# VH-VL binders against Small ribosomal subunit protein mS42, part 21

Target 1, 220 residues: Small ribosomal subunit protein mS42, of Schizosaccharomyces pombe (o74379)
Amino acid sequence: MSFQQRFARALDVGYKNFLSKDAVRNIFAYDNHLRGLVQKECKIHQTPYRVPSDLMVQSASDPARANLFNYSSQLVNHDFFFSGLISPERPSADADLGAINLKPGIDASFGSFGELKSQMVDVGNSVFGDGWLWLVYSPEKSLFSLLCTYNASNAFLWGTGFPKFRTNAIVPLLCVNLWQYAYLDDYGLNGKKMYITKWWDMINWTVVNNRFQATRIESL
Below, E stands for the ipSAE of ESMFold2; O stands for the ipSAE of OpenDDE; V2 stands for 0.75 times the mean of E and O plus 0.25 times the DockQ between their complexes.

## First folded at step 9 (VH-VL; framework fv_lacutamab)

Design s5 (at its last look DockQ between E and O 0.04; V2 from the best seeds 0.00; counts 0 for: pae E 4.4 > 2, placed apart)
Fold by OpenDDE, look of step 9:
Structure s5 (fold): chain C 220 residues (1-220), chain A 121 residues (1-121), chain B 107 residues (1-107)
Amino acid sequence: as target 1 above (220 residues)
Amino acid sequence: QIQLVQSGSELKKPGASVKVSCKASGYTFTSYYMNWVRQAPGQGLEWIGWINTNTGNPTYAEDFKGRFVFSLDTSVSTAYLQISSLKAEDTAVYFCARDTYRYSYGAFDIWGQGTTVTVSS
Amino acid sequence: DIQMTQSPSFLSASVGDRVTITCRASQSISSYLAWYQQKPGQPPKLLIYAASSLQSGVPDRFSGSGSGTDYTLTISSLQAEDVAVYYCQQSYRTPYTFGGGTKVEIK
């Protein structure tokens, strides 16, 4: 699959007030590179090429397939990151509708959306090296929390039992890419904090809410 | 091979119940949400709902709340759709479909072959 | 609920023709759109996801485009094996909803 087909509009216009089209192009070029690496690893391991999420799960906890896992996981994280953003050409107004249903839990966990933002910006900015910052939900505890993962690690496989055992410990709802390639083009070496700050305004809370609601029981 | 295999066709009387199964293989069952879609004869596709295969939490479209119930048996990687108090209008092919929404934009990339449920007096 | 209006309902074209199917959402769905192909007696097959991403194994004569509320499926050169009903589907918000379908035939 050509990355030119994927996110074509974003490549053309970028994300207003967040990532330039050149920055997006660079990020997606890296994505395409990772896809090539995944294909190579599949050949090495005599594994049919599959969607990154399948390969990620299948290669998890296998030291012999560490590269396959890392490349696949990074692709999953990357896709999750962008799918959590509002459309490049859309204002944030529509995205705010989903925040209403999250407010009680966010307030209970962080005090306010403002506090959540502040914490994500501060924690993200404090992370040394490449990684991802996640907002996760614990169905068992009914609480939201922040999780930082390094390199290509993610919140999907968090826990010692996955994939053999079901885990209700955490559910990822959104993430921000803290890899340097994600923000250097537009924000520079000292612009990480501003990058995360601008990212906040790009969050699609409707999507976040849908991800959250998937952890809830539908009332009859 | 990644696939979803559904149970066989069903012929039921009005008022009866039916339970359709969808068995997953080739991937980790609890890693993807499962959707249920129906298609009446000669009609389009209609989304019934989805279930979180990890937590067991279902979400139903409004029109399907009450008589339609999702369930799981994770030990055999199987999702179930139960329909109670069957009506003639429930006559349709019912599909299970894997959802990529957990990780991305929510496409149904794997489908079962479908289960025909016929409700007739 | 988000309504998906798909057009046309029926399309007849010749082999080699460029075919276009459109889908309009009642509100912005932020590229959370998939296209499916369904042949008689078979389940739907995923063609395009995320509005423009080609599913693995699908011929590159299929392409998807669009943003906001308006999306398009294009077959650059219609083939005999492309005879089917095509559906768009939004996954932006529950309940998920499908377009009404487009029946594509060969003249």
Scores: ipSAE 0.901, ipTM 0.949, lowest interface PAE 0.5, mean pLDDT 92
Fold by ESMFold2, look of step 9:
Structure s5 (fold): chain C 220 residues (1-220), chain A 121 residues (1-121), chain B 107 residues (1-107)
Amino acid sequence: as target 1 above (220 residues)
Amino acid sequence: QIQLVQSGSELKKPGASVKVSCKASGYTFTSYYMNWVRQAPGQGLEWIGWINTNTGNPTYAEDFKGRFVFSLDTSVSTAYLQISSLKAEDTAVYFCARDTYRYSYGAFDIWGQGTTVTVSS
Amino acid sequence: DIQMTQSPSFLSASVGDRVTITCRASQSISSYLAWYQQKPGQPPKLLIYAASSLQSGVPDRFSGSGSGTDYTLTISSLQAEDVAVYYCQQSYRTPYTFGGGTKVEIK
């Protein structure tokens, strides 16, 4: 299924109390534009076209293909962001159950879900420029933490040698898009704090918990 | 039907102990924290603490550490509050309440009927 | 600890009146606030969670609003069955704390 097909209801009605249908359509139009740029970069570099996640990994260590990395990474980030939201097609009352399983780790790392919310709003609002804010888990430290990445950078390759860093790996569980195109239409340039605040209520904690549980199995 | 059913009222003398039970039905007991709240006669509500029903790990408000002990029997979906060395000040209605998260916001959506504990000589 | 200051402690109103109850937290609680109704001889009942979200089965004459430190419960048209004590409660940080309560009566 294409990106648009997977999120067709959001294109039709938006995300109530968060993003209007027009804002969603504009973000998806940009996503389609990036897909065209990926195809162009693949032709330029004689790189066989593959899914964005493969292209992201393949191009990550190649300075000559930095554009391919940026475009494909942004596509991967878009998918991760929207996949973590409560779906307008089939909203679930059970999203809170995922939060229950995360609570011991969130409490140990941040104090509470409320304190995590406050930190994400404050940190996200303080970022100058475009980028992404992530909730990540470190299996080595058994702790959750926040990570900011700039522009099209991502948390999926953090600690794998791109960008260079001391830790082996962190596992992204959740992200919020802090690029201006994500919030400008509905919130304006001065509405970033409100955008992040409204985004918080749209988190599908069952998806976040499923991502976390997969990490525990792998770390055994 | 989701419900919490508590044990009956207790009349105790100072220095005795009491164990209040709270039996859950209609949902998966180990998926929700259990809270304990008390209400002294003519007074408001006071949070005693919670217990993680999956791990058995309790958290107590500072004024209740020591004499107040939470426990579980997950085989019968039951939480317990035990109060030792009872004092007249412990006279109250004791409620159990299920802790739920609506998109990471905590609230108590299901309450037991309450258990009146009266301590008098 | 986060203190929850609730006002008024008592109010009397007629059927059909608009009733407003206020709760103030000693620090920002980021909408981690619930409202409960306790009728005589009964346990508390959840009305509002997350400051403004209506619990399933609660009449839509009840509403919640506010942010930061200041929160409000509104009953748009008071009914005879709404005679109760109302409590706010924060779930931002342990220990969880309740407001002192507001007793609502019909004139």
Scores: ipSAE 0.348, ipTM 0.759, lowest interface PAE 4.4, mean pLDDT 88
ESMFold2 (binder alone), look of step 9: mean pLDDT 94; pTM 0.961

Design s6 (from m3 with heavy chain Y102F; at its last look DockQ between E and O 0.66; V2 from the best seeds 0.00; counts 0 for: pae E 10.9 > 2)
Fold by OpenDDE, look of step 9:
Structure s6 (fold): chain C 220 residues (1-220), chain A 120 residues (1-120), chain B 107 residues (1-107)
Amino acid sequence: as target 1 above (220 residues)
Amino acid sequence: QIQLVQSGSELKKPGASVKVSCKASGYTFTSYYMNWVRQAPGQGLEWIGWINTNTGNPTYAEDFKGRFVFSLDTSVSTAYLQISSLKAEDTAVYFCARDYRFSYGAFDIWGQGTTVTVSS
Amino acid sequence: DIQMTQSPSFLSASVGDRVTITCRASQSISSYLAWYQQKPGQPPKLLIYAASSLQSGVPDRFSGSGSGTDYTLTISSLQAEDVAVYYCQQSYRTPYTFGGGTKVEIK
């Protein structure tokens, strides 16, 4: 199931115990708005419209295309965020199966999943302004860590590329959207902590594990 | 049906060793951590440790390090608990239990328990 | 280690009564708490995980709530078959620890 299909489904049913249909609708509206802005920027810069990931990479080092970067990056982050969530109709038990391969590293890096949760909730809640909180993996260190980015910035560029590009820096595994529009509808101005808490239960650890395993290519 | 079936009751003398088996069926054995829990007569539950059924890597609670050893035979989907140098205080029912949610560490499937009695 | 203080140790109630068992952790455990039911001669049975998630097949008269250090298991309407010892368990970090248990009987 593609991200677009999952997101479309979420528009119909929402994410139970996480985001209402109305919240999802508003997020979707913002996403569409961003797409429109990307198209506008493409015209301004005489750049053919492409997938946001390509546009993000190409505009990242050009100050004159800062808007194109921000809009495309936000779309990439948005996609990464939602693709890391369980399907609105998927049992949570299935999503948890991927955690077995992550557990040793998580335990080593954070002490436990519980401690990881606490840290993500606390760090996320402490972030002032709009941004993203990431769980990333460092192949060089063989450790997991948290990374916070602000506005539309992302962890992919920190890792010198997208998941398809292997790096010795960091590999993004999951993220949570800390932009106010992401949680205000259901949780209110003071509900950021609860939002992140509920998000934790929506993580698809199978997806996270797949991203993690992609970094561990057996040497032939 | 998903189940864990443990070996039968054991009566041992102090200083002896015992090996309890826990056979899994109805699910992919190597996809779940296996926990061991004991319960002394009339007492509560005590977590001994867990073993990664995929890698075979065990983790023990501090009080159980040394004499308690986890092992696996994945070919028959079986986990083992071996206790050496048995003491009277080791008298208890020993349970194997599967992790249900790795992210939350709840045990959804339990063996029926194995009674180990240590008596002179 | 995280200590789990469970209360009461014993309670007796009538069929149909609302029953509440409390578990307090020595530190915040971020909802990494499970509730088990154990009947004589049987292994524990998972009732609630993640503090408030009902295990499949468990009657909905069982519910869990709480956050931080304080958690509660509630039986909305006690039934005769609910006579058992109940345990809370934290899985926030190792070593996992259990509450002391609550013996529930029917008057």
Scores: ipSAE 0.811, ipTM 0.912, lowest interface PAE 0.6, mean pLDDT 92
Fold by ESMFold2, look of step 9:
Structure s6 (fold): chain C 220 residues (1-220), chain A 120 residues (1-120), chain B 107 residues (1-107)
Amino acid sequence: as target 1 above (220 residues)
Amino acid sequence: QIQLVQSGSELKKPGASVKVSCKASGYTFTSYYMNWVRQAPGQGLEWIGWINTNTGNPTYAEDFKGRFVFSLDTSVSTAYLQISSLKAEDTAVYFCARDYRFSYGAFDIWGQGTTVTVSS
Amino acid sequence: DIQMTQSPSFLSASVGDRVTITCRASQSISSYLAWYQQKPGQPPKLLIYAASSLQSGVPDRFSGSGSGTDYTLTISSLQAEDVAVYYCQQSYRTPYTFGGGTKVEIK
């Protein structure tokens, strides 16, 4: 099932109180453009097309394929971002159950969900330029933290050369897209703080909790 | 319908103990934190703390650490507040109240309150 | 701890009047603010959560507004059944704290 098929309802109606359907369609148009660029880079390097996450991993250590990494990484980031939002198909109190399960860890790391919100809004708004803000988890420290990456950089490969050292790396749990194309249509150039604030109310904490629980299994 | 039903009023002497119960019905007990709030006569509301009903881990406001103990019996969807070494200033109405993330830590369902009177 | 300063402590108004109650936090609480109504002999009743979201079953004459440190509860047209004490509460950081209350009466 394609990325656009998975988000067909959001493309049809947008995300209430967050992103209009036109803003969502523009982001997905850019995503489609990046998919075309990935195909061109695969032809240039005689690399068989694969899903973006595979291409991201394969190209991460190869300077000659830096464009392929940047484009595929951004596609992976888009998927992670939209997959973490409350779906327009099933807005539910079940997302709140995920937050309740996360509360002890969030409280230990930040003091509260309110402090986490305040830090994400303030840190995200203070970043000049394009990039991503991440909530990440350190299995070794049993702590959550924030990470800011610039441009198409991501938290998935942070601090590791190979997967076998993953236990010394962070695990991303959610992100917000800080590129201007994500917020310009609905919020304007000076509306980044409001965009992040509205994004906060759209977080699907059940998805975040599911990502967190998968980390706990791997850290045993 | 969603309800929190508390035990009846208590009259105690200083130095005694009391255990207030709060029985939940109409929702999944272990999916919501249970808070305890007190209100002294003629006074405002004071948060005592909460208990994670899934893990049993409590958090107390600093002034209530020690003598105030939260506990659970999840098999009967019941939370308890036990207060030991009762003092006259513990005289109050004690409420249980639930919260969850989408209420932003607001207490959407409250028990009816239990009056604890400590007098000699 | 976050101090919640609520004003006024007492308010008298006529049926049909617009009533406003304010609540100020000692630091920003990012809309983690609730409003409660309490009538004598009853538990508090949640009116507003997240600063501005109306609780299910609450009349739409109640509304909340504000951000950062300054928050307001508004009753657009006071009714006889609105005689009560009103409390704000922050849930931004533990310990959760309440305002001192506002007693609302009909003149």
Scores: ipSAE 0.007, ipTM 0.560, lowest interface PAE 10.9, mean pLDDT 86
ESMFold2 (binder alone), look of step 9: mean pLDDT 94; pTM 0.962

## First folded at step 10 (VH-VL; framework fv_lacutamab)

Design t1 (from m3 with heavy chain S31N; at its last look DockQ between E and O 0.73; V2 from the best seeds 0.00; counts 0 for: pae E 2.2 > 2)
Fold by OpenDDE, look of step 10:
Structure t1 (fold): chain C 220 residues (1-220), chain A 120 residues (1-120), chain B 107 residues (1-107)
Amino acid sequence: as target 1 above (220 residues)
Amino acid sequence: QIQLVQSGSELKKPGASVKVSCKASGYTFTNYYMNWVRQAPGQGLEWIGWINTNTGNPTYAEDFKGRFVFSLDTSVSTAYLQISSLKAEDTAVYFCARDYRYSYGAFDIWGQGTTVTVSS
Amino acid sequence: DIQMTQSPSFLSASVGDRVTITCRASQSISSYLAWYQQKPGQPPKLLIYAASSLQSGVPDRFSGSGSGTDYTLTISSLQAEDVAVYYCQQSYRTPYTFGGGTKVEIK
């Protein structure tokens, strides 16, 4: 199933109280554009077209393939971002049982979910330029933390992308898109803080929990 | 129907102990945090603490550490609050309450309350 | 601890009136605020969570707003059945704390 097929409903109706359908369509248009660029780069470098995650890993250490890396990485980020959201039709925040396994670790790492929210909103709002804000987990430290990446870079590079960083391996759990194209349509130039605030209520904590649990199983 | 049913009223002497029960029905008892809140006569609400219904790990507000103990019996979907060395100031209605959303900590389901009266 | 200052402590209004209750936190609580209604002899009932989300089954005449430290519960048209004590509660961090309550009566 293609990215657009997976999120077809979002294209039709947007995300209530978060992103309009026009905003979503704009983001997806950019996503499609990036996919075209990836194909172009693959042709240039005589590389078979693969899923963006594979292309990202393959091109990460090659300066000559920087464009391929950036485009593929951004696609990975887009997928991760939207996959972490609740259903577009969800009228309001509902109880999410998936968060229960995260609560002890979040409390230990940040003090509370409230404090985590506050930090993500503040840190995200303080980021200058384009990038992504991540909630990540360190299996070695058994701690959650925030990570900010710039442009099309991502938190996956810290875990599996670059062997030299494996000593500080982290697992990304969720992210918010801090690129201007993600929030300008609905929130404007000064609406970044509100955008992140509204994003918080759209987090699918079941998905986050599944990602968290998968990491724990692998570490056993 | 989703509900929490608490044990009946208690009359105790100072220094005695009391154990209040809170039985859940209509939903899966596990995968929640159960909160305890008390309300002295004519007063407001005071949060005592919570217990994780999966792990049994309790968290107490500072003022309630020591004499207040949370426990579970998952086999009967029941949470317990035990208060030891009761004092007159412990006279209150005690509520159990389920978290609605872990990420926000609102309580959507409440027990009917248990009146604990401590009198000499 | 986060202190919640609720005002007014008491209000009397007529049926159909717009009623507003305010709650101020000693620090920003990032919309981690709930409103409860408590009638005599009953446990509190959740009205609003996350500052502005209406709990299922609650009449839409109830609404919540606010951000940062300041929050408001509004009853757009007060009804006789709305006579109760209302409480705000922060869940930003432990210990959770409640406002002092607002007693709402009908004239």
Scores: ipSAE 0.819, ipTM 0.917, lowest interface PAE 0.6, mean pLDDT 93
Fold by ESMFold2, look of step 10:
Structure t1 (fold): chain C 220 residues (1-220), chain A 120 residues (1-120), chain B 107 residues (1-107)
Amino acid sequence: as target 1 above (220 residues)
Amino acid sequence: QIQLVQSGSELKKPGASVKVSCKASGYTFTNYYMNWVRQAPGQGLEWIGWINTNTGNPTYAEDFKGRFVFSLDTSVSTAYLQISSLKAEDTAVYFCARDYRYSYGAFDIWGQGTTVTVSS
Amino acid sequence: DIQMTQSPSFLSASVGDRVTITCRASQSISSYLAWYQQKPGQPPKLLIYAASSLQSGVPDRFSGSGSGTDYTLTISSLQAEDVAVYYCQQSYRTPYTFGGGTKVEIK
């Protein structure tokens, strides 16, 4: 299904206590604009059109196609962000169940979920300008950590097995959009801290846990 | 109906042991940590610790390490609190409580309580 | 360890009165706070989680507010059935700790 189809309820009613429907609609309008820019960049560089994740990977090592990377990376980041939220269509109390499997690792890495919240709020609010804040996992270190990326940069290339970009694999599990277009409508320029605080309550920990389980080393 | 049903009250002498059971019904036992909380007569609430019902890994508050032991029997959806070398100060009502909100810890279902009385 | 200071320890009010109970943490707990009601001979009952979220089945005359270190439970119109001891509890960091309790009575 298209991005808009997968989040149709959020476009209709927003995210209660987090983002109004008008804020969601503005973010999705920007997402649609970026999709047009991706198509234009594909024509300019004679690159066959593919889904944004493929275009992001293909263009990451090519400075001549930096615009294609930036636009496609931002589309991937949008999808990851909204896919990690408790859906208005399925507002499930079971969203918190995934946290039980994460708790040992989160406690070991940060002390507690509460301390993780405090760190995400403080670190995210300290980012000056536009970017993304990520919760990532290192299978090699068996540790969770926070990663900031600027502008359209993302944790997926840090979290892939592409040796040219990283010596050790890390896997993104969760992100929050720190670009001003994400929070300006509902929170204002000075409301980034409150936006991140309200975002915390919208995390679908079952989705985060599913992403975490996919990082486990399997012998079969 | 979601319930936690605890074993009956116990009267013990100092130096004895007691094992309190907490049987869960109406939900998937291994999806939720089990907490233990005590309340001495006329006093407030004191958290003893929790047990991860999926792994069996316990965590104890510092004052309860040693004599207080959590265990599970997942085949009958039951958590246990064992207290050895009982002292008069262990006289209290002991509750089990389900931790439902891991992103915010909150105990949504409590057992009815088990009174443990330690007297000579 | 995080100390929870609850006030008042005792409160006497008339039916219909607005009642407030406060809870202060020794450090910021980022809204990792729950409120419980305990009637004589009963286990505690969860009223509020995450500082301000009303638990399912709890009357809406109960509300929670606050942030950082300072939190408040409000009963907008006290009812006879609200006679109980009320406890706050932080879940920001282990060991989980409770306030000392507030006994609410009808005059």
Scores: ipSAE 0.616, ipTM 0.849, lowest interface PAE 2.2, mean pLDDT 89
ESMFold2 (binder alone), look of step 10: mean pLDDT 94; pTM 0.960

